# VHH binders against Uncharacterized exonuclease domain-containing protein At3g15140: the designs that were tried, part 19

Target 1, 337 residues: Uncharacterized exonuclease domain-containing protein At3g15140, of Arabidopsis thaliana (Mouse-ear cress) (q8w566)
Amino acid sequence: MASAFSAFRVSLSRISPFRDTRFSYPATLALAHTKRIMCNSSHSVSPSPSPSDFSSSSSSSSSSPSTFSLMETSENARWRPMCLYYTHGKCTKMDDPAHLEIFNHDCSKELRVAAADLERKKSQEFNFFLVIDLEGKVEILEFPILIVDAKTMEVVDLFHRFVRPTKMSEQAINKYIEGKYGELGVDRVWHDTAIPFKQVVEEFEVWLAEHDLWDKDTDWGLNDAAFVTCGNWDIKTKIPEQCVVSNINLPPYFMEWINLKDVYLNFYGREARGMVSMMRQCGIKLMGSHHLGIDDTKNITRVVQRMLSEGAVLKLTARRSKSNMRNVEFLFKNRIK

## First folded at step 4 (VHH)

Design h30 (from c03 with Y52W G98V S107F; framework vhh_8pnl_2)
Fold by ESMFold2-Fast, scan of step 4:
Structure h30 (fold): chain B 337 residues (1-337), chain A 120 residues (1-120)
Amino acid sequence: as target 1 above (337 residues)
Amino acid sequence: QGQLVESGGGLVQPGGSLRLSCADAGFTFSDYAMAWYRQAPGKERELVARIWSGGSTNYADFVKGRFTISRDNAKSTLYLQMNSLKPEDTAMYYCATVYEDWKGYTFDYWGQGTRVTVSA
């Protein structure tokens, strides 16, 4: 039983040195030590050959299509999920053997490529591909990007952040996160690590600059790189909506992208609904948890690697109009609608 | 998204044996760590055995030496060989894929379960 004096308003203001313009801070800021995660690659381990000549009877059936290599590294090469506290610099179990037995602090074997897979690869118009698969219902809740070297097909680095909504109620957030991530045990990770979208973009731009992929002092997009999406929604619709919600200007590097579905349709002459359909049609086994954004981004990357190994050339499929940012031009006549 | 389907449960006398199977209908998840859980009436679900994609295994103390977990990656099938069954083993048995968060284990894509009854 107590009375409290009422106040009219509570300010939800944030303190930030960054406004809705590019900042000119040098790369020596604390955020310049952003997390860079590279795939664990062993040049002495060769995965079981995929059918490089598309002879399913002789190449893929000399062993079961799902057969692991008989090499010594089979046990150490078992699939492990990424430690999502580590991707945010918040892992407290880096020296715990039980934790490291289950979680990977580096990319796994699923993203390595065999030397034979390079034999049919064609030269690409970009040096790097940034594979992105956003997760979220009302606002973005997960922002995963993998960078693929277009020459080697190797994954170079990963950027991953959980995103804290600013316009959803706590009850709505809790229900969505519990439903989406509860079974995966990452609902707690999300609550502990999620940061506002504006901060995600700021950290992402530092990461891009560390890779020489974008310069804040320029008005053009990525340097010799392109985003790869599985569907137009992520960059066409979701990013602009989130920018409005977060009161930030649309970054110039989100003006054009490669929709893998459209490249897939034109390269194979066959429509695929999304990631799972592409993987099934390509004979690629799903790894990790479907609908966890980082795992979906890894699986989309495996489709990219398969297509590159078969001679696909990834070209831009969509571009925003400079005169009207709501107007998107599709560069392929034959596309999934 | 994945569908785990358990089978092999039934009624057995004390000291008997059963072999449980868990098939992934999608045949796409065989590289995951897999586990068997059980839940007796009025009790919480408990871990029985776990197997990693490389074949390493872990067992609960109450089944150690009596149960054997194994997997056939070519068939996308998980097995639990249950020997020397006791009335205390009576439960619904569930197949699961396994992930660990920083606070412990969680599960992705539970199966529907198969009933094991150990009674005279």
Scores: ipSAE 0.000, ipTM 0.123, lowest interface PAE 18.5, mean pLDDT 72

Design h31 (from c03 with S56E G98D E100T S107F; framework vhh_8pnl_2)
Fold by ESMFold2-Fast, scan of step 4:
Structure h31 (fold): chain B 337 residues (1-337), chain A 120 residues (1-120)
Amino acid sequence: as target 1 above (337 residues)
Amino acid sequence: QGQLVESGGGLVQPGGSLRLSCADAGFTFSDYAMAWYRQAPGKERELVARIYSGGETNYADFVKGRFTISRDNAKSTLYLQMNSLKPEDTAMYYCATDYTDWKGYTFDYWGQGTRVTVSA
């Protein structure tokens, strides 16, 4: 452990309270009631000092759009970090031009698909893909999901929450978060926004219902959508384990998923151990911070978009048994062992 | 609810035996390596024995030949058979999940423990 890195993050600790603080409520909850929201219906608080320049990329050459790639000719070719306060409905700097030059409030522009990429795309068995990449090993710390429209390959919406452990002491939580997020400069935003897993699930279910992807009357799976994971761990192992820790029943929409690694193996005929390997093999440059869940989810989405543009069909790779939820059936004959 | 729950501890004389159990209601018990740890007063927690999902076992040198770890995946239960107990085996015994994912994280989910006292 690099003690120098930990020391750098001490000044961003939760011990430093905001002066004259007012708290924002999640935007997702308000949308369920009014069908209108622009933060004017809730009080907002500005974060204490933002993370350092780790999220800033030095662009030594600001030049005209390149002709090498259709995506690079767009106004949104430059990667910017997502405003993590915005994903929780707590950003107070939406009118600040300096803030908007540094942070993105709409990741769909960064993940835009060129018209040419649609020419080789095949029909899919689902209307939407929910790309998920959980962070945390002791307990879940981050719950990021991107919706990809299977027809356009464009990102429709995102759900992102930092998750607060409920079994750990505050001191143990602070050490865990500092070790995980300190170097990424997002430990402060985690402390300001993180909520317990049970509340994350409640807010996620409201968000799913707003997109007609699931409702409380649905007893199995998602409506015309499927989860896409990078490995079986997230849905097969981590979510059921976190449900036990949080004393909640396993939600019925976590019963089946697409392990991108298995689809990748079958489509390209090459094994990839994880996201970094898939990106390297596809010639896709890693963007943002590896192990920041939202950035990993965005990068996995770029792999999904590449595979779809090359004619891949994303099929379910795993399903829980209805008679015994402890049994997972693998649906692909050729799979990563 | 659905958490790790240890049982089977108690007071025994030197040379005695105890069988500890650890029950987990989780859907993924069979996917995890499981371990027994112990902690004596004023000491750090130390690994006693580990069993992998495939049934392979690993033991600390101080319990080899005396303790046997086993699992029953159908019952989601972990066991530790302790024979030839010594006063120095006196400790709180904890069961834990032991797992490393593709991202390189290792973690332990702990139960509340079961007390073992070995004294005449």
Scores: ipSAE 0.000, ipTM 0.115, lowest interface PAE 18.4, mean pLDDT 73

Design h32 (from c03 with G54K S56D G98V E100T T106D; framework vhh_8pnl_2)
Fold by ESMFold2-Fast, scan of step 4:
Structure h32 (fold): chain B 337 residues (1-337), chain A 120 residues (1-120)
Amino acid sequence: as target 1 above (337 residues)
Amino acid sequence: QGQLVESGGGLVQPGGSLRLSCADAGFTFSDYAMAWYRQAPGKERELVARIYSKGDTNYADFVKGRFTISRDNAKSTLYLQMNSLKPEDTAMYYCATVYTDWKGYDSDYWGQGTRVTVSA
């Protein structure tokens, strides 16, 4: 018989007070179960493409950091599609110069940040942001996540899996893949690489542990990190629905998130209905294919980087009730419907 | 814009040669027919050459005898060897995957394109 106040104040699920001591085990598991993609964040020191063009752009703006620096990097001008076999650890052409010239194996290449972009950045409540944009209709078909370092605004790593439905009919799967991913030219990659959602979550948790962002010995959320979504649907509605379909419990790290639309509204004082409208309003050109989840996640990340460079602070916008996981509390008074 | 990416375009003088490449990251490259299309400024996209999974080829009359389409299934790469180039060959060149399902539906999937300019 424990005292009521001692039992109330002490967490019985608390196993380790020092999470840093666990980094060896996640690394060992990662080598056995998943492929880890480390993003190259090296900076270009190349000479100006045209000194005269920079001087002619505006005499009055030379002392102000450029809000267009993220759009005008030389690497953005020479965009290459991400090798989607590489994101799944299945690329067989890592030593082929022709393949490497055409397909990008550096997940941060289009997402590099100039030093000038850091001048107006404010301190953040989290050390890392996990930008997510799920794709799917009946079941999740794509699970893309980018880690953004809140101090540098650089992309640290990428987790990307195509997801194979387990409860959709074969006809429904083939129709959707033929229609959506066929139109995008990635239906073959999807068929070659897609794995069931339960396996995606298992591999994702190994990847999170590898980055010290979460461990299974705790019953709370991410370690000094937050998910960033473009709309509430992904984490509020779709992940819980998919967990029911896949017969798995909702993971504890999906209890809270940042809806970028709500932060955007409060920071700029202007509503944006989605990624395309945020990009249009910010003057950011679309890269890659809209509705391909990895490309959308990269474009949402470019909006995040723009907002951070302009002084935005990304705060939690939504939290699930622990007493009823179907009930979501919205933390911002002004929000998108 | 999917996983097909064209390269090898450039500026060349009339009578010159270029070799275009189209890389595909897919393991199923060998199962599909592949095609090269082109689009000149202010014109519609037009078929240049097609190669089927078994190696059979078809060419547009305006390139027959000058262009050669080939594939390397081990490298998942499609090629277009362009010889005796003319100013009329100036265009953006596109790679496409061709398939026909059991319903008889044909679908072409486009890459980013590579620019060919034939000018003195």
Scores: ipSAE 0.000, ipTM 0.130, lowest interface PAE 21.8, mean pLDDT 74

Design h33 (from c03 with S56R G98D S107F; framework vhh_8pnl_2)
Fold by ESMFold2-Fast, scan of step 4:
Parts: structure tokens; C-alpha cells; sequence
Structure h33 (fold): chain B 337 residues (1-337), chain A 120 residues (1-120)
């Protein structure tokens, strides 16, 4: 797919120079909207008191979360877990002060960009990056994606769904959810909100279309955007496996991606095995709960923002072969320059 | 999905050699770091050797110069060539995938393992 992937990088004719008004909600309408979320503060360029918000956001993140625990940063700022009913458009407590004391309904506050962070940023091949970090064991259990604007480095929007398996037994599902999400205090919200993978993909495609990032009438990949993963497994292996289980065709937008680990190795000249290693090497404190997919996706996004602020250019690292979907071409060897 | 199946173990005299194999039925073999672990009776499992997706290798000090880990991605098979075997090498040997993914390396063991006994 050399020609198809080349065209993908020049899809400018499909991107409007003016923002689509459907994403320009009045503040009142945005606050009332419970079926689709938007990161209100990611559309704001209000000055940051600290240019190091991304590096000092949570000093106490090493503490394991008790059920809906609160954490404070070294600046005595409160960290609050993201409301996962809100991410599914199902929060009914947005006007409840007690609820708002416990849960965050703004996905971009901890991911805010200072003007100084843009001084060394280089032009990118894509207008948007879709940071993804799937969770699951036998089947996908969580599908979190953050959109990062490549020019501002701001988080634009979040798509987050818990995924209900169709292949796993009820007993196996309950054991995994109770064991993993139970300790994180989110087993109840998982059971209340999780939907089958086929429906997740359908809702995801509506969300992509709302951002002008993909159109179902085209057999192309994303418009001026690329997926960013931490490791190849999510898109190379797990999504194709899950598509087979769910009896759906692999969507064309999952044919290529950026493995942040490969970009990181080539940019810094240092090996980092995963998210935690990259964060430690960059001096970024872990935020939220490790192994909760939404929190890991936010932490990977903080690494992306750090790398962009230091002059990294995020290029595709992998492409799937159309002649044999099991074959993947890697565009980087670990020490290409 | 994907099951690792170990084979090649057996009884051998001190100073002998064995080659262990680990067949991958469904994993994306070339994406994973692979490792051999062993567990002697009444002991914890210990790492013997690791091979990364790019071909780099690591060995436990007690096997350096005697054991060689290798992979054949076309056959989806991992090997451990064991030379100059000692009675202390007597153990059940397990093949494990090492996920080179977002959360670092995680080892999962599949199958019964293969038994190596070094005895006169």
C-alpha cells in the first residue's frame, strides 16, 4: 500500500480550513451534552501558571487507588479520577457538587500546553494524533483514544468505551473485571457501561466522522491523522483478532500506525520498554491508575507532548500488507540514524 | 489465543547436550521477546535466557558460555541449545512470551514445560 499511504499524507483536500460548526457547541449546550463528550479546556489557550504542568502533574501517583481515592500533587492541587460514566455520555450527576468533588469531567486539564512548550516544536506530517492504549487479556475490555492537535499539542477530544466480550464466558469476564477493575474501583461502571466491540467500532466511526477524520464512503485510512500506540500489539495483533471474534471486517484506518517506542528510541537514542520507562526517562510523574486504559492513554499522551515539545517528528513506523493482512512492514529499524 | 508448546527435554549425563524447542501455534512470534525459564523441584522459577524481537540476547550468569538461545521466525519456533550440562541444570524448562508493549515486559507461561534431568 505504498501509493495509498502516500496519498494519506496529502489528504488536505478533505480537511476544511475552517472548523466544522458541529464541534462549536455553545458552553450551555456543551455542559448539557451527556451522549457525547468534548474536552472544553482543550479548545482554550488560557495561560498556564506553570510551563511544566506535563512534568509535575502528579507526585503521589505511585499510591495504589482505593475506591475513588483522591490524590494531590506536590503543588497541593487536587487530582481527581475521570468520571467514566461521563466518558460514555451516561453521567447524570454533572450538577451534583458532591459528585464533582470526587470526579473530573475535563479530560484535558492535566494535559494542558504552555506557549513556551511550542517554541521548539517542529512541523508534523499529520494534523492530528490519535493516542490509543487498549486493555484486555483474551478480548478487548477497554477502548480509549485521545486526539492531540499536532500544531497546538492540545487534547481536542476523547473517545472512551468499556468493551463487553462475546467469546469469553460470563465467569471469565466477571473474574477479570473483579480482579483488575475491582481493585481500581471501576468494576461497577464497567458492568453498567460496557458494550460489544462491534457497537464500539460503530460509535467510534461516528465520532471520527464528527471530527472529519474518516468517512465511511471512502476505503481510505484517516484524514491527516495517525494512530499512536505504545508498542505494536494493539493495532498489529489485538484489533484484527477482535474483529474476527466480533465478525467484522478490519477497518481501513487500522492499516498503519506510529509505535511511539520506535520514535522514542530513534529520537532520544535510548531504549524504553514501555510507558513507565519512557515516563521515568523523561521525568514525567505517573498520573492516575496504571493499567486503567484511559489513564495509561493520558500518560502516553504526556510522553507524546514532551517529545513534540523537544522537536520530535512522529512518522509512521508500521504498515499492514494488503496482500497478506498477517504481514506487517516495519518502516524503522531500531537504529535508523 | 496462541499456545506455546515446549519439547526436547530428557535424561542426559553430565557434560551432555540437549536442544529445547518451543513451537508457537498462534502468537505474533516475531513481535515478542521470548524467554526460557526453569524451575527446579522446590524452587522458584528463574530466568535462563531471553531473546528480543530484534535478536539481542541476555543470559543468566550460571548458563553463560554453555547455553545459546535462538529463534526462527519463519517456523515460529524458539530454541535453547544446552551444552556442558550439569546436575544443577536439572529442572522443568518453560517457554514464555515477553510482551514488548506499553506496560513493559510481562511473562506468561504456556503448557506443561519440558523436563531436563542431568544424572549419571
Amino acid sequence: as target 1 above (337 residues)
Amino acid sequence: QGQLVESGGGLVQPGGSLRLSCADAGFTFSDYAMAWYRQAPGKERELVARIYSGGRTNYADFVKGRFTISRDNAKSTLYLQMNSLKPEDTAMYYCATDYEDWKGYTFDYWGQGTRVTVSA
Scores: ipSAE 0.000, ipTM 0.160, lowest interface PAE 13.8, mean pLDDT 74

Design h34 (from c03 with Y52F G54K G98S S107Y; framework vhh_8pnl_2)
Fold by ESMFold2-Fast, scan of step 4:
Structure h34 (fold): chain B 337 residues (1-337), chain A 120 residues (1-120)
Amino acid sequence: as target 1 above (337 residues)
Amino acid sequence: QGQLVESGGGLVQPGGSLRLSCADAGFTFSDYAMAWYRQAPGKERELVARIFSKGSTNYADFVKGRFTISRDNAKSTLYLQMNSLKPEDTAMYYCATSYEDWKGYTYDYWGQGTRVTVSA
C-alpha cells in the first residue's frame, strides 16, 4: 500500500499478494468494499513518560483545546466537528492544515517498515498477527485490533470500536468516560458511538471473515493467524468476564494467544512489565495518548515490528483447555507471572 | 482513581515536631510506593521522602536525620514524622503514590495537601 498503515473497516487491497496468487481472494469482497480513507493512525500528542518516578504522562496535563471542521459522518447529527481518528482509527482531515497543526498527523512515519528491517526477519509460524489491547476496568470500553502481515511486517488493517457497558449506571459511565477520554474531547465521541459488546463481537466476526481469518461455518480458531497481547489479562481474564456480562458464549478464536511479554523475556533475556517498559528498553518513542486503547495497540505493534526485525519468532504462549475452559496452559517455562 | 487525604499540619515553633498522616480511600495501598512532597510559596514542588512497598526508604538531604517516613498497610495510611523543624520547612505538604497498570503505564495520585508553618 502507499501507506504502511491505513485504518479501514473493509479492505481487499490490504491482503498479501501471495494470497492472490493462491486464488484465495474472494471476488464477492471486492463488491463489499465500502470505505477507504487516506489517514494517519497516530496524532502528534505523545504521552511521553515523565522523568519523575511519581509523575506520569497519564496525569491530566494542560492539553491544547482541540478544534475540528465539520465533515460527512454520522457524528454530524450532533452538529459538532470532529476527527474520525478517535472513533474509527482514521483521520479524514489529512488535507486540513488547521487540524494537522493541532494533532500533527504524520502518515509518512507511522508504523512504516523499511526494506532494511526485513534483512534479519525470520520465518513465522503464522501468516498474520492480530495485536489486541483492550481498555476498561469494570467492563470493556474500547476494542482495538491491528492485523500485521508476518512476512512483510506491514499493518494490513484495523478494527476499532468503543464499547458501551451494560452493567454501569449512566452517572458512573459519564464519570469514568470523562475522566479517561475527556481531556482529548473523546468522551463526547465515545458517548455518541459506543455500542454493546455483543454488537462489537458481531461486527468483529464480519471483519475477520472479510480478511479470511475466521469462518463461522467451520467454527474453529483463526486461519493462519494468532492474537498478540501485552499480558495475559485481555484474553485469559477480561474477554471471558465480559462474555458472561454480555450473555454471549466465548468465541472459539479466543482459545489461544501470544503474550508478547513472555516472547520478549525469552528473546531479549530481560523482563518488561508492560508496553511502556518494552518501548523504553527498545528505544522506541511512545506515540499518541496513553488513555486511548487504539494508540496503545499501535505502540504494541511497533514493539512487535521491532522484535520481528531483530529475528524474534512469535510463538503461542497460552492455550485454553477444550475440556475445561477455566484451565489455561502456559506453553513457556520462562514467563511473566 | 484513588483519593489521598493529608492531615496533621499546623503551626509549630522552631525545634518542634509534627506528624503528618495520609489516608488512602481509593485503591490498594500495600502494592505501591508512597512519597511526601512539599511546596513552599513561590517555589517548585520538591520530594521530601519516599517509601517503597517492601519498606525501603529515600530522603532528601535537607531532611535526613530529622524526618522519618513510615507506612501502615493494614490501615492504608502513610506517615511523616517531622522533628527539629526549621522555618525553611514551612510549606504545603503533599502525599503521592505511583503505580503501574498491567500495560506498564504509570499513574500518579496526589492529595490536596496539608499546611505546615514553622515560626516563632
Scores: ipSAE 0.012, ipTM 0.362, lowest interface PAE 8.7, mean pLDDT 73

Design h36 (from c03 with G54K N58D G98D S107F; framework vhh_8pnl_2)
Fold by ESMFold2-Fast, scan of step 4:
Structure h36 (fold): chain B 337 residues (1-337), chain A 120 residues (1-120)
Amino acid sequence: as target 1 above (337 residues)
Amino acid sequence: QGQLVESGGGLVQPGGSLRLSCADAGFTFSDYAMAWYRQAPGKERELVARIYSKGSTDYADFVKGRFTISRDNAKSTLYLQMNSLKPEDTAMYYCATDYEDWKGYTFDYWGQGTRVTVSA
């Protein structure tokens, strides 16, 4: 039985659309840029701005398209993978039309918000949500975060790093990366860009400071922001475990979080075991490669946006005890087990 | 709208056949891996068959050669063709979305199931 389950995962991995390596960058990458990636939520529907004359389709006797709500939520624009060198500030091909046609350099492209989506939105306790979905096995291998503006529901920026393990053998690292990211065609990007967890945290803290979301001298956690996870495990268990492995203290901003699963359960009155379940129940199409951390984080963000547009208020669901860091208090009586 | 509705179960004799169906509201069916699970009386749930979004399939050893999973994305319907049924196949059958991440296998049951009884 266990072996049958393993075979299922291997089968899925082999049909990945990123199986072939698509990154033609030289092995010695261009210098990393320290500038943050600005996500502009400006519409990409057409370069031609018309109709200022309000001519519209008034010559048509068309009926109201009451059956075309699916057309509003699912745009048939061709999906493009994110340029993962770009997410690391290392893309050297921003002036190459062929490269720009293949890879997405707009971190908000799949996450745009229509004006109608704001009509039922409720006031939130936080100004920003930091959606996080860690990837890894023995150690964290990918650290993707998206900032969502709680007022506009639009993505403001992203932080994305591949993480190089320090306790796994080089052979184990190479085999795991080939197996997980090779099928996605991003193993080369991983090897070119991956840095140790301690450095990821240092760069993350610089990025947080650039957004006025946290300062190294503060003890209070995030300023007007909260982490949003899909399950407790990432912040409750994996981050503290990785901090021990990396010989760093647990950062104060990882003391509390919003488990989207618990908010979802309480808002909709229905259990969802994970991202795929929430998306399906909400009628949201999966975008990108499942199990690529940045793509999963974008999909979780689309669930956040749907919930906000329907009137959900995202409240903290868990808080870590300062006196015993192993003890976590769950703040909702009704929560996913 | 994300509700799965299983149908096609019933009472059959050993060696008989049944075709189970799982209907969806039509939203994003083609984007998900889908699976059939079963729970026999007094036992834990077990995976029977999985079909990925691109059409590749995997089967539990105890049904290989007897069961066939298929999907019709245009109709948002998942099927399980069950041939050469045995008393051991008696169970409640569930349709679910399926995925695995680094945290282990995660499965969502969304239907009430359809009962299959194989008895002489």
Scores: ipSAE 0.012, ipTM 0.312, lowest interface PAE 8.5, mean pLDDT 76

Design h37 (from c03 with R50Y G98V E100T; framework vhh_8pnl_2)
Fold by ESMFold2-Fast, scan of step 4:
Parts: C-alpha cells; sequence; structure tokens
Structure h37 (fold): chain B 337 residues (1-337), chain A 120 residues (1-120)
C-alpha cells in the first residue's frame, strides 16, 4: 500500500526546497485516519496471467518479438460490473460471497498488463498518469480518476465519486439523474453516495496527498504526475465552470494536462474523434457501459496502456497562463479542441 | 454473412509464393484492426497474423519470417504475402476484423475464405 510519505514520492524536481521535510513521517501519524484499500493490491507479484497476454512476431525492422495465443470467447468467461458502493468506500458486503460473485471489487482486473507489453515501452517524463473522464453536461455528476504507473503501466489506485449538484432544484436533479443513469441501473447508488463538488475536491486532495502527488502547501501542478484527458474540455472548460458554480477557487493542480487525442494524432498520424474511435482503431473492445464515467475512464486507460506498449511518450499538450488562468496555451501545432 | 471477399488462393508447389487479398466496398475498413486466420482440413481455425488500423503487425510463430501482412486503407484492402510455402500451410484462409479484450482475441466480421493448397 502507498503511505502519505513513502512509495509514491519519486521526484523532487516539482517540489519547492522549502517544502522538503527530508524525513518520513512517523507511522503513528499515518494511522490517524482509516486508510483506503489500494486498487492495485490485486495486481500482486504473484503470477499475472494477463487476459491480454500474447506473443506477436516482429516485422523485419521494428517490433520486438512477443508471444500470442488465440483465446476465443468462452461461455465461462465473464465480465462483472464494478461495485460503485465500493468505489465510494461504502460497500458493506466485502465478506459476502454472493455479492462478490456479482460485483467486481478489484478495480484493475481488466487493466492488467502482460510482461511482453513492456518490451517496446519508452521512458516517460512523468512517474504517474492520472486518467480523468468527467460526466455531466449541466453540472458534473461523476468524478472518476485512475492512477497509472508510467514504468509498469499498472493501475496504482482509483478515486471515484458521484457528484451532487447544489444549485439545481430536487425536481431538476431527479430528472437529470433519471435521464443519465436510470437506464444504466445506477441511479440508486448515485442518490445513496453522491456528495457536493466542494466535498469531492476536498476528498480528492486528501487522496492526492496520500499518494504524495500534491498537498495544500504546493503552489503549482502535480508532483511527478500529469492528468490525461480525452479532449481538452474536461480541464480547460468544465472544471473552471463547476468551480464557479460551487464557489471555490480553481485548484492549482488543474493548470496543465495531456490531451490523449493530440498525443494519439501525433504518435499514430491518424485522428480519432473520441474514446470509441481510439478503441476501434487500436483493436480494443469496449468493456462495461459507455457514458458511465468509471467505465469510460477504464477504457481510456486501456488506450493509454496500448499506446505506451507501442512506444508512445505522453507529453503535456496544454498549459494555463499563471498571470491569466483563462488563457490556455496549446503546446502542439496539430491539436483537437 | 460477411461482406469481406478474399482472393488470391490457389495450388502452388512447396517453396512457392502466393499473395492473398481481402476487399470490402461497404465497410469502414480503415477504422478496424484486421486479421488473417486459416483452417486446415480436420483442424481448428487458427490466427495467422493481424494488423492494427495504424499499421502495427503481429504474427503467429509458425509463419514468422515467411508471411507479411499489410493493408491499403485508401483501397479498403488487406493483404497477406506468403513466401516459402510448405505443405502444412494448406488451408482455407479467412480475413476478419479482430479485437483484443480481457478474454483474449475475438473476431466479429468474417470473409468466406480462399483455398490455399501446397502440393506437387
Amino acid sequence: as target 1 above (337 residues)
Amino acid sequence: QGQLVESGGGLVQPGGSLRLSCADAGFTFSDYAMAWYRQAPGKERELVAYIYSGGSTNYADFVKGRFTISRDNAKSTLYLQMNSLKPEDTAMYYCATVYTDWKGYTSDYWGQGTRVTVSA
């Protein structure tokens, strides 16, 4: 498991010298609050026969030899939906075998990486990628984030919250949620677990600090990590708009990001309109429910893992001006808005 | 049921070469990863090679160095260049879309096949 001041503190290049304590915090302080279960605990160093393990040959001049096996879809192979009470730390059935048979509590099972996939991977500028895909057009309804370790490509942890609008009437909220989540069968868990955006940000900042990725004394950016989005809209437009609605200041860690669409275009030389197009072009089959934020974030992460396995380097594509936070500089000439 | 049409199969002597083609006029070909499969008489269908939309390729160990998969997205055509053919390469050859998921490899859209016979 990650501690507040241990395994995930990887670089001092983004840390002010005046914030460097030069010591590990005592275990007593680390136990002040109940720790969350880390999603990657199931990835273990035990044999990982990744469902996507395969051997593939190299062409005469390029790809490293890797192995593949044809594993046809069997009647006994099954996918399980993620327990959305679990993602909020509110599952009361962790010891119930019937519940565990129906719902997945391993947040990374479908995101496991084969050893062969590391053969062509290149070194990255960041130690961690935070894959984010917000849901909700009027107000944010879902805030899903996955941490990917840039060296192993494995998912380290997950932060997931349903978000409750605070400026809409109860009637408007009920209609909005019925239209968005009713057909997905997740409207009840949304109503049971959703919290206001300000509280989501507060809980997210505690989670970031537990991973040594950011703390309240940090003026700017993430520590050795970058957000990865599927399009500029989430961080460029939606987060600032929601901060205004929620009467909070824009957090300083939302100043720069990697738009996966821009990296995809520059790496493959081909444009993709969104997640579904990227997946289709990469030969990745959609898993779960499209437009359920956690499932979309997992699918975007699978695209990230495919690109990393093929030698892509994920570089920042956009940055806000420190003097005018509404002014965004795009770092690539070829970009998708 | 497939719209994909394979061609280029035939009878060839051991050591010979053939080029297979797979064409589709109505499919959004360039958006899909594509594969060649083969099925010998009395055997199960096996994956030979596949190619992603962007051109990255993967091959079965038994054809490495002898077969080359390629595509022309502008012409909506998939190719398999087969060199140094052996009697054990005798099979029906199929083109198909290919997906990788947590269960393994799956193919949703298939051609009707073209026969390759390697014999004197």
Scores: ipSAE 0.006, ipTM 0.444, lowest interface PAE 9.5, mean pLDDT 76

Design h38 (from c03 with R50A G54K N58Y G98Y; framework vhh_8pnl_2)
Fold by ESMFold2-Fast, scan of step 4:
Structure h38 (fold): chain B 337 residues (1-337), chain A 120 residues (1-120)
Amino acid sequence: as target 1 above (337 residues)
Amino acid sequence: QGQLVESGGGLVQPGGSLRLSCADAGFTFSDYAMAWYRQAPGKERELVAAIYSKGSTYYADFVKGRFTISRDNAKSTLYLQMNSLKPEDTAMYYCATYYEDWKGYTSDYWGQGTRVTVSA
């Protein structure tokens, strides 16, 4: 298609002929609102009420449960894994009751927001947050991203791909995938769905464009959105390294990010070195498998939602130098190292 | 003073056995991968064994065949059965949550440790 679009035209349209584009704004905003396709929820689940000061720990040590009611309730309330074929758009069992009893097709199910959670929320510098937590060993093996609406705190959509290494030997790949993802029961879906990183980036850019978050014909970053990471390594180091391995240029939207660890430290005044520490300190129960990337991304999102509900403002914590892409400026003096 | 509490350390002769326990209060233990680390005097802390949430295990080469990691999710307790102990196993032993990423392995929640001394 046409690559005639340029940054100079965008700048001119924003300043001078702005009124000529005014009539398209209501239609554009309406279309953007209706583009919430994969993971939409307008429902909020009321949070569990804060526990009373009574000693629930003493109660938890008692050994006299009601077997039929308690065990049935516990079994029915059991966490269900996300269908990873569904996250790739490849689930063939969308209407199979047996499949739906085992797997979750609603990426927002564990991430619903109660109306009360919005009462202390502050205005944010971005309209959307892209929560990312890459998984890998030598190369990236999983690329999970959740969009969080900064106004509602609700999950808008999910992008998830398993990534097939191109420089690891077939034997090394199989050994690692059978070891790690076999343990998690997802080795088969990894082998069935994993694609090279270059293709993951191409599909990611299509997905970003569908949400009006980025356009390939621009020289700038995300449109009114920011990446949220749990640690600097993912975007600072691993993405650039993987781009070199995959023989692609570093995308312009990876120039800046929010390290949640640094925001957490500054907001709560307490150090947490990772996701598990943040969740424990906040009293958030871990869901799913700790080191499956999609589950970690969901759990990081739950920390994001908790912080937003308590009045945190998520600000950029790191920015890459355009004159030297290897140089990263950290924007917070108080940060996790 | 964390919520992870190690116990079972002590003094044993070479060839002896010890069973370490790690009790966790106040979290859903079954959802976490857990690990045992050790730190000998004047040395870096090293991973001894890990057990994933579904029960698969990892062992460092220097303990494989001698140590067994296990968990009891109903009791929220992690165990390390140590057999055929050697003087080189003398260390402070720590339990922790376990996470593996492209940097290697990491743990972000630790106990205070229990001391194991294997005397000649």
Scores: ipSAE 0.005, ipTM 0.359, lowest interface PAE 10.2, mean pLDDT 76

